# VH-VL binders against q54qk4: the designs that were tried, part 6

Target 1, 195 residues: q54qk4
Amino acid sequence: MNLSEDVLKGIETLSDEKLINDSVFKHIIDTCFLVILKKKTESDLFDNKAVSSVDTIALKQTFSAFIVFILESMKINYDQSSISDLLEEHKLSSSRIDFISNYFKEYRVAIRKHLSVTNFHFPHIIDVNWRLDLFMKSNAVEKLNTPVYLINLTTEQEENVKGKVQFAATLDQLQDLVFKLRDAQKQIERSSIKS

## First folded at step 1 (VH-VL)

Design o01 (framework fv_olinvacimab)
Fold by ESMFold2-Fast, scan of step 1:
Structure o01 (fold): chain C 195 residues (1-195), chain A 120 residues (1-120), chain B 107 residues (1-107)
Amino acid sequence: as target 1 above (195 residues)
Amino acid sequence: QMQLVQSGAEVKKPGASVKLSCKASGYTFTSYYMHWVRQAPGQRLEWMGEINPSGGSTNYNEKFKSRVTITVDKSASTAYMELSSLRSEDTAVYYCARDLWFGEYYFDYWGQGTLVTVSS
Amino acid sequence: NFMLTQPPSVSVSPGKTARITCRGDNIGSKSVHWYQQRPGQAPVLVMYYDSDRPSGIPERFSGSNSGNTATLTISGVEAGDEADYYCQVWDSSSDYVFGTGTKVTVL
């Protein structure tokens, strides 16, 4: 897993029970998963009474770091034991690791669906790579922008020809792309039945 | 076109171990999870575990975790499942099946099955 | 541990409609997949993601999933549809869960 030092430091901040108590911790984790699933926005991070006494910069850093962690874990398909091992290496308590593991278990399918633009149908294999660009304003009191994904689509055919397309997309646009690609694959599949 | 071809039937005594193979062809082996699912005579399908052929990471059904080991040989496009400490209750047809590891969690192609009989 | 319950058997006359239910707590929030298993053969995927058909599966197979019940519907039943049918979901606590199975008999 390729995590920057800033991301790792943000994850380690989640282990600091004096700075981030259990109520704040649960709120951060819940918000991260629901933002990825388009059920919440980053502004919801600040809508909980428990976070009113917590440093805004620390909240934003841990939120941003954990979003990256979820997305990278999904990208490389980390299993539960790998996730737990990494979190333990970065000083999270067993109870906090269990909480995060339960969220991965509960939301893994939904996240896969939202992020997956790879529907492997022979003869078409589409590989996707993405990178999360999280906009952070220089002033901590300003709202963060919606995360933008940098998407790389690669297609490969038997002639050893490889195509690449790169574009930026919001989560909404990525969800739309996933459904459109699924519909295109179904259309191809239906055409093959008639042949 | 694509196939999952499993090893032949096995007869084992209680307490022995069995290692089954599943050879994949017609698709990119590392792009799909490989699962092992068994079915005792007259019983339901029962998931045993999975492996990601790309990284080798595994997850096992808690019922079998102490006795089952799933491995892959990427160069041979072959998955293996070893079950130890066999009991008569392990008599079953064992299937390998593939799953798209990025997206949906369903089994789109299955091997033909391997009958394992455990008897004295 | 998460459980999926199916009726053990369903009898249907040729040309009529068979309905195979799969019951589980809040199953409507999950994606349900269905497999057909003929005697002596490996299971074959006949429905995925509640209501999507794989290539080669006829249009008379359809699916639905809401609340606590998912249903596989086979209209215009043919003798070749006689088989065991299994539903399947993924659950965060139980991983991959199969239903108890339903034997469909065409009489």
Scores: ipSAE 0.000, ipTM 0.434, lowest interface PAE 17.9, mean pLDDT 76

Design o02 (framework fv_olinvacimab)
Fold by ESMFold2-Fast, scan of step 1:
Structure o02 (fold): chain C 195 residues (1-195), chain A 121 residues (1-121), chain B 107 residues (1-107)
Amino acid sequence: as target 1 above (195 residues)
Amino acid sequence: QMQLVQSGAEVKKPGASVKLSCKASGYTFTSYWMHWVRQAPGQRLEWMGEINPSGGSTNYNEKFKSRVTITVDKSASTAYMELSSLRSEDTAVYYCARDSYSSGWYEFDYWGQGTLVTVSS
Amino acid sequence: NFMLTQPPSVSVSPGKTARITCRGDNIGSKSVHWYQQRPGQAPVLVMYYDSDRPSGIPERFSGSNSGNTATLTISGVEAGDEADYYCQVWDSSSDVVFGTGTKVTVL
């Protein structure tokens, strides 16, 4: 798996037991899986008293990084051994790796069902760069601020050709993009068969 | 194209062990999890366990965990299942089956022909 | 311990529709796969993730899953559809669980 430096840094932050204690760690992992299954939202990350003492930037970075890690692992069908090896390379303890592995075992089937992710034949998405904007103020609407990420997608076409797409999105919008790209791929396959 | 070929029928006495083989061809052996499933005559299918041929990681059904061992020989593209302390209730056809995705999502797209194991009382 | 229950048999006339049910507590929250097994043969995957067909399986086969019941539907039944059919799920506490099986007889 080829992940962006920001995503890898977020995963490494999950290994820092001084910054992210076991209670906070478990809450982050649980929230990530349930957000992907549409049973929770990003706001649920902040509803737990355990996270009140944690740096907000670190909390959001680890959350976003791990969401990307789950989605990429599911997309390319990474096995449990490969997942464990990658997490160990990025300094997670064996107990934290076991916790994550148990969540993949528990939810892998449900995630596949919800995402309906099968073989994805578009150019590979190589890298996802996150920029977290914590200074969000609204002039017209006094609503709860939702974190927005500046997302840079790097794709690779056959024979050394790369593309790049940039946009601002919420995590819900990123999940929707994955669904739409899969649907577009299916349409292209049908057109190719008929042509 | 893609095929799983299992070893031949076995007849064993109670208390013995049996080791069955499943040879894969037509696909990259290390890219897919392999499962073992049994079926007693006239009964339902029953899952025994799984192995990742790439890393050798295994998971077993708790019912069989003390008696079953699943291994692979990557150079021969062959998976093995050994069941010890055989009882008459272990008389069944034993199948190997490929998980359709490398991550082990419990969707069995190709099956071996089955091996009959008979345990005489 | 999680259990999947199927009717032991279903009889159907050629050209008609057969419906094979699979009952499990809150099975609609799980992904259901279906296997066809002809006498003396290994099982064949005929439906996966509730309603998706593997390549080579005719469009006559369809599936659904909601609440406590998953259903495999075979329309325009042919003699070659005679077989035992098994539903299957993965459950976190029970791992892989197969149904009790249904024998489909065409006349």
Scores: ipSAE 0.000, ipTM 0.451, lowest interface PAE 16.8, mean pLDDT 76

Design o03 (framework fv_olinvacimab)
Fold by ESMFold2-Fast, scan of step 1:
Structure o03 (fold): chain C 195 residues (1-195), chain A 122 residues (1-122), chain B 107 residues (1-107)
Amino acid sequence: as target 1 above (195 residues)
Amino acid sequence: QMQLVQSGAEVKKPGASVKLSCKASGYTFTDYYMHWVRQAPGQRLEWMGEINPNSGGTNYNEKFKSRVTITVDKSASTAYMELSSLRSEDTAVYYCARDEYYDSSGYLFDYWGQGTLVTVSS
Amino acid sequence: NFMLTQPPSVSVSPGKTARITCRGDNIGSKSVHWYQQRPGQAPVLVMYYDSDRPSGIPERFSGSNSGNTATLTISGVEAGDEADYYCQVWDSSTDYVFGTGTKVTVL
């Protein structure tokens, strides 16, 4: 897995027990998984009394970085040992690694269903656009009270078979996806090698 | 509060056509696909088709494709389902139901109309 | 043509647990949704994406889905739970598929 520098910094912050105590750590991890599943919002973390003493910038960086980490892990289908090894490399304690591993075990199937696709080749372009938007969001200093939307795209395949592609995205990611799909279509239409 | 209100019961003769309505309120009508599902007395639920209220695009169950037409009236926030060449086996309660996803077809139906009984008798 | 099969009926005593199965080839690879239908009423969504509850559905309703069988479990059954229950999936070749339905009777 090739994580951006901002994501790595956020993971390093999760390992710093002086900045993020165990109570705050558990709230961050829990909220990240449930936000991806559209069961919680960022405000469920940022408005929680348990995190009121934590630096807002560090909390936002950590939250954003860990959401990216979950989604990247799911995209490339990282197994439990690979996840544990990466977290250990970035200095998380064995107890924090175990806590995260248990959340991956519990929610892996549900997250895969939210990110599942029925078209073999089509999802590769969608994945790239979605990932780019999340990295951009990890640098935001604004309050992250942004809902996550489950998106379902209908495609036509050979024999007019209706296919569905499902994934989770923020409003900004959805707007970017629409823009890039329109741009890709225009590129094909304007190419000297016309379809 | 969101509601789907369907038209009243119909009695038709074999060979006739029936057109049912489903009026949506409490949400933006064009934001969600609308489905039609029927249930013959004592039988299972059976999906008939869907419509995108914004584009008018439809997709039908192959079993009904030759006889069913789904349409919308955006100004009235109303979806319609017309079934032609009625037979006795078309006697059923017909439901409209809202798709769970915003502006695309989803996997399930989150809200249902009260149903319309259509009786086909000779 | 994808098919979902349910037992036609399940009888359960008040306060006990009812289990309603839904069988389909490799159904564990699909997301299963469940509807409750009381006599003369429209279906109501009671479980979605295998194990998630809509707002207003009590915690005594739970779900699972693995292999060839999905299950809706109702613990502490109450008289008001007496209804027909339908499972449902989406399949790329068949679109929306409903189960055969199970009548739950509380005796």
Scores: ipSAE 0.000, ipTM 0.447, lowest interface PAE 17.9, mean pLDDT 76

Design o04 (framework fv_olinvacimab)
Fold by ESMFold2-Fast, scan of step 1:
Structure o04 (fold): chain C 195 residues (1-195), chain A 122 residues (1-122), chain B 107 residues (1-107)
Amino acid sequence: as target 1 above (195 residues)
Amino acid sequence: QMQLVQSGAEVKKPGASVKLSCKASGYTFTSYAMHWVRQAPGQRLEWMGEINPYSGGTNYNEKFKSRVTITVDKSASTAYMELSSLRSEDTAVYYCARGDLEWLLYDAFDIWGQGTLVTVSS
Amino acid sequence: NFMLTQPPSVSVSPGKTARITCRGDNIGSKSVHWYQQRPGQAPVLVMYYDSDRPSGIPERFSGSNSGNTATLTISGVEAGDEADYYCQVWDSSSDHVFGTGTKVTVL
């Protein structure tokens, strides 16, 4: 699994019982899985008295890191033993590893189904002004032995304004595209012409 | 040569259970999902469930979830499907089939076992 | 429950083109796979991800998928193509779904 240093630091923060007690830990894990399933939003992370004592920056970084961890684990189809081994390497206790493993067991199928329908690893972000639907058609390229995907992007603003874009990409390019699309959405939000 | 070899035909009474085997060879058993699909005489193919042989993780068709159990023996490169509380409508040919483990690319079943006929009669 | 409907039978003369349709709501947004099943034999994958051919499947097999209809096209039909054909998709609510099947008869 290829995780950035920032993601690994966020995962290691979950091992610090002085910074994140069991109540806060359980709330973070639960919220991450439900946000991926579009049943909660990032704002629900802060809708709990247990998190009021935790540094907001650390809480958000840990939340984002764990979302990435779930998505990458699902993308490469990490099994429970692989997930447990990685979490143990990054110093989580047996009880916290068991809690996370139980959430993966409970939600793995639902997340796989949800993300497979979208064809991309993109959590729901309620405060983004755009809805993005990604659809993929595959055409195997015999000469390269590499599948090429025809990607149809449908974009929708809050007021039901729609656009469509189509292009071809390889699997490696799809992962790069996902991160670039997140950055683009973030820039659109930040560069609003109205204060 | 990559192949899946299934156990022989079974004849069962209503209410009994049946356990079928599917032995893989010619590829890395734990790198691919194993699916079970059945076909009643003259009817369509019907997906029953899948297993990740590496983790033992399973996913079942809701229709069969209360009666079906899929397991693996990694050392023998063999998958098993047990169906309980058999009824006459469970008379069918049961197939195992290999699928992709990468969830980003949804499964086509590229290698199939020869099928096992299960007859349920009073 | 997501459903895929195929015509029960298609008759075609040798050397002509057979077209087997698979109808499902918004099937064009899904990846369609096709299987060939000869009497007494296991299914064989003949088309995957709408229009890709597995190794060993002849060029005369082609596929398309748009809107509510996916199609498997067999040009220059040969006697050996006589078989039952099934389409298949993955659906988030119904998991793996197979079509009703089409018997192709070469007359």
Scores: ipSAE 0.000, ipTM 0.442, lowest interface PAE 14.8, mean pLDDT 75

Design o05 (framework fv_olinvacimab)
Fold by ESMFold2-Fast, scan of step 1:
Structure o05 (fold): chain C 195 residues (1-195), chain A 120 residues (1-120), chain B 107 residues (1-107)
Amino acid sequence: as target 1 above (195 residues)
Amino acid sequence: QMQLVQSGAEVKKPGASVKLSCKASGYTFTSYYMHWVRQAPGQRLEWMGEINPSGGSTNYNEKFKSRVTITVDKSASTAYMELSSLRSEDTAVYYCAREWDYGDYGMDVWGQGTLVTVSS
Amino acid sequence: NFMLTQPPSVSVSPGKTARITCRGDNIGSYSVHWYQQRPGQAPVLVMYYDSDRPSGIPERFSGSNSGNTATLTISGVEAGDEADYYCQVWDSSSDYVFGTGTKVTVL
């Protein structure tokens, strides 16, 4: 599995028992799986007293990293042995690995149903509520609800090119992407006329 | 319980066309790419083309592009491959195969194969 | 353009280990899938993403992929493992590429 350096660092934070005690660890793992299943939101991560002692940036990075880890593991259909080996490589204890493994066993089928493409023109939706570290906002803590879309694109117009692309995007990112693709299409059409 | 069931053996003369069918069951037909792969006697597996059953978009091996057409009937959960201008070297077993989940480029469910014999 | 070369045949005694290689330029950067084809039957996926087993495939099957060589390893070979084996990758310029195939005989 290819994971970015930031994602790997987030996962390694889960091995740090001084920063992430067992209560906080279990809460993070539970919240990640239930957020993917749309049974919880990111705000549920932050509304628990267990996480009040954890740095907000570190908590967000760990949460985001583990969400990516779950999604990538599900996408490539990673087996239990491979998941355990990767987590052990990043220094998680046997008990923490077992906890995560049990969540994969319980929720694997349900998550696949949410991530499977039912129509190539429509995205799957993962509803998450993000708490942003907005430098420009006041010292008051504000909650933001941002739906995240998991998009699987298939080739329809470019039959000679593999168009099987998967990515996660917020609604704003999706709208920006659509706008840029439309603009690029118009530029190509104009270039074919003006030569 | 996923299965692909293909049509029966065909015997054709050079210059004819053949149309093979592949009926899917036990999964959501429109959620997975369908491939066609052939194997001439004693030869390797050779990819012919693919189709996205949802939108109908196709991609073909350059070698077969001028002669092969892949289509689907969504209501029947059936994929078709038509090969025209048949030659003796087109004698082969033709397979349909479903692509692995999420478009991972591997093929996990295969039909039983259809023998096409092209002879004068 | 892109080619995957396998040895034509491999002979192995029951209970011993068979190794089937798949050679391609920089194949270690690709995800390699392996198929088993018994005489008169359709191919069966036996290994995916270099080293992962589909459900139902015995632990005797393992895989590796590095540099210019991917390998399918079958330990404790059984008579039922006698078959043709094919590696396969997807390449952006060549699309789906199958190896030349290896006939494994269990004597």
Scores: ipSAE 0.000, ipTM 0.434, lowest interface PAE 18.6, mean pLDDT 75

Design o06 (framework fv_olinvacimab)
Fold by ESMFold2-Fast, scan of step 1:
Structure o06 (fold): chain C 195 residues (1-195), chain A 121 residues (1-121), chain B 107 residues (1-107)
Amino acid sequence: as target 1 above (195 residues)
Amino acid sequence: QMQLVQSGAEVKKPGASVKLSCKASGYTFTSYYMHWVRQAPGQRLEWMGEINPSGGYTNYNEKFKSRVTITVDKSASTAYMELSSLRSEDTAVYYCATDYYDILTGPFDYWGQGTLVTVSS
Amino acid sequence: NFMLTQPPSVSVSPGKTARITCRGDNIGSKSVHWYQQRPGQAPVLVMYYDSDRPSGIPERFSGSNSGNTATLTISGVEAGDEADYYCQVWDSYSDYVFGTGTKVTVL
């Protein structure tokens, strides 16, 4: 599996128990699988009180990275041991690897059916609205301010239902995410649809 | 500010191959898909294929898949499109284009100036 | 294969409104982009995601997309609007599809 630096960084964030505790970890993994199956939306994660203590940027990075990871794993049909080996290489604990492995075992068939029988649908990403938001550390002397762009994605899940997803990212992080989402969606849709 | 500059006109015999170039500047070359689109005289625009310059992923229009190859030289910020087994019907202006704005699909925001390829005996 | 059909030509008087249609099965479920091409020049994006205008495109250009028909509307038509216009969508089976093109003549 060839994953971009930003996707790998998001996966590595899932290994950081100080940043993402076990409760938050379980909510992220659960939401990612159920969003792919159209049983939840990202709002089910971001509006959940259990994750309110976690940095929004870290949440969005890990959520997006793990969605790409699931889709890439399904696209190239990585077996369970390959998935576990990759997660171990990126420092996830045995218990977190087991949790993710259980979700792959539980939902692999359903995801395959969804991709093969129904045309796979990401939320229709219709528009991208860019907004610059300067990230600054409060009450600290800092030479460099890291520019953070607030990205507003307009999504449409069904007729007349439009959602807005906002997240903060550096320009490099956003560009990498865009490429990974495009590659994953195009390849999975093309390989799953039979002429 | 962003520019796509294409190679010069080509005249080829039927059965030959042609390789066109498209040099990008003013943006991060590896951050956006590069597309190739052609237009025969008096005809519609026709998409030929795309490449992700970062990972090298390619996707081709089935009509051209057996004859077209798209590649990149990241160090030179240049994309290439090679079309083999040329026919008279391949006489067209060939454009490169990038979807700088797009998150998943289209639109093609920036276009090269076009390269005329004439195939005649 | 997914197909987009446009009228081959549209004639309009200066100051009036031109409407260019793009017909495709259930096109209203897709995002439509529009390109303007003047003779001897590369296409220029004039409308994207059905109804959004790129920087530099005047407000008299507008778009809509519903059911089986997308429409590019040019109000207060000027001589400089004379060009060929192409609609475009992405389709999961056919990838990128351009319309048959419409020549807009300002008489």
Scores: ipSAE 0.000, ipTM 0.453, lowest interface PAE 14.4, mean pLDDT 76

Design o07 (framework fv_olinvacimab)
Fold by ESMFold2-Fast, scan of step 1:
Structure o07 (fold): chain C 195 residues (1-195), chain A 121 residues (1-121), chain B 107 residues (1-107)
Amino acid sequence: as target 1 above (195 residues)
Amino acid sequence: QMQLVQSGAEVKKPGASVKLSCKASGYTFTSYWMHWVRQAPGQRLEWMGEINPSGGSTNYNEKFKSRVTITVDKSASTAYMELSSLRSEDTAVYYCARHRGYSYGKAFDIWGQGTLVTVSS
Amino acid sequence: NFMLTQPPSVSVSPGKTARITCRGDNIGSKSVHWYQQRPGQAPVLVMYYDSDRPSGIPERFSGSNSGNTATLTISGVEAGDEADYYCQVWDSSSDYVFGTGTKVTVL
């Protein structure tokens, strides 16, 4: 699997137990999987008092990075051992790898169905909007010297219901995410012809 | 070709310590966890502990925690397991093995040939 | 703490199917791995993550895991399949747990 440097850095932030404690870690992972399945929104994580002590930029970067990781893993059909090996390579503890692996085992089939043309439950991204992240912390801005964008993704479902996913990302992370989502959508469209 | 080669058989008296070695070749030693598993004659496999050769972090089976120490020599691509305060019940074949991944349920895909340790007076 | 129970022995005729069970509380929520051990030899991984086969292991080996029982199935059994078989899981309270082992005898 080829992931951008910024996405890998976001994933590696999940290994830092002083920055992201176990409670926050579990909320991030759970929200990422359930947002993809349209059972939660980004506000279920970002408006939760349990994460108020966490660096907002780090929280948003890990959230966006992990969504990209899930989607890329599903796109290339990465097996369970490969997922675990990649996370271990990027310094996650065994307990955190186990937590993530349980989520992949539990939700992989459901997510694959959502990415399938046949079930009609996969939201399609109809608009991408980004702007400078107003929630950036001063020390993060000073150290990065790189713009962080607040990204809004608008999706549309079968029931004529529009969903919105909001997160912060660097330009490189945004470009990587957009390309991966476009590839996933195109693969779904193509699979309807060949399958 | 990937392989794990273990040190030769040991005979020890009760109360002694034994230190076994496991030399890896054919793969990147620091990229995979190394485990020690023992098997008493005619009995089941029993996990003793693990080490990440990259960082040196270890986890031990609670049963052996007070007596077992696992270490690595990265330059030699060798893992070691030292078991102290030996008892007759420690007579067993001791295996080293690596795992394919670190998730809950990681598998041991490459095994050493085993080292017989006999503890007798 | 967590325990995995296997039948002590299974007898099977050449060409028939052997089924080796591994029983544990809610084992279907865990990933099960299987090892083959011939007398005097180290264990060999024959099945991982419930039903995935390592390279070099023939297709007649298959696995399943549901509820309280995981099963290793060997179809078209050959004399060379005679061995002890062990299941294994990881459990948060018990770490790496091996089954009690099953001796497969090919008659």
Scores: ipSAE 0.000, ipTM 0.457, lowest interface PAE 14.9, mean pLDDT 77

Design o08 (framework fv_olinvacimab)
Fold by ESMFold2-Fast, scan of step 1:
Structure o08 (fold): chain C 195 residues (1-195), chain A 120 residues (1-120), chain B 107 residues (1-107)
Amino acid sequence: as target 1 above (195 residues)
Amino acid sequence: QMQLVQSGAEVKKPGASVKLSCKASGYTFTGYYMHWVRQAPGQRLEWMGEINPNSGGTNYNEKFKSRVTITVDKSASTAYMELSSLRSEDTAVYYCARDYVWGSYEFDYWGQGTLVTVSS
Amino acid sequence: NFMLTQPPSVSVSPGKTARITCRGDNIGSKNVHWYQQRPGQAPVLVMYYDSDRPSGIPERFSGSNSGNTATLTISGVEAGDEADYYCQVWDSSSDWVFGTGTKVTVL
């Protein structure tokens, strides 16, 4: 999983029992899953009296980070052991990891269906394989090295139909692809938390 | 003070429809989901459906499917639940309950209940 | 269909502790709410999000939720605590689900 440092910091905040007690933790996790399903909005968390003692900046950072974590986990179809390993690496207690794992079990199917059935027509990209091929033309002192990346994309549409796309990309093309994938992720995130 | 006041008891024949009301006062009506929950004599509480008064969006218990319709009148701060094709097993006390849109999802306040008796 | 099972009855002596269980598959992953209902009256919220207490509910009410069992605990039981108690969760497939109910009798 390719999570930004800001997202990882937000997840690590969930391990700090001095900042986020168990009651607040449960509200955060529950709200994140229900926001993705459009059953709640972020204000269900931030305007709740139960979280009033928590620093607003920390609360917003961890909420946003965890939404991204759920969406990325769903997008790449992260299995339960991988989710648990990542959360343990970022210092969550076994009880908090179990709570989150149970939420993934409960809501995985509903979230996947929700994300796949949208009025925006783009594929759900669930896996990316990277392979670097180096083409050498000459063995002289000044040789031409043309890095080419072989990209395998696994996509999922409605009804669990899997597709594969394979292509070769130069560094410039790969950079463009990365930006397009990030934009697709942002569109999914906006659709999930938009009023 | 916050109040949820429900309409009075109803006696209906099998096959008829009943429409119950729940009038809210003392709070922002559009800030809370309104739920309908019933309880047949000697039975558990059973959720029937919900409405978001702000959007008009509804969600219903699969068991009641096309028989239940929940609506709101924002100007009157009143929620309605209509149950059609009544059967004897629909005899129950029907409650409305609110659920804070920005809160923790619990039903923090309930109406007094309306007894609906279905008999020939 | 998700199902929450409670014991039909719990008997407790005044001043002692009553424990009302709510059993459901993996209920520890869900947020459990508890309601008290006296005969002929509407339910009253007494516990929400497993262990949070609404204003006006005495400190002797507490809650926990782990694994397959959630528990509402009433310490120092008083005659006025005699009532039916219902647990409740939201489930992605079944929406709102109430437990089968437990009648608490104070002997």
Scores: ipSAE 0.000, ipTM 0.456, lowest interface PAE 16.2, mean pLDDT 76

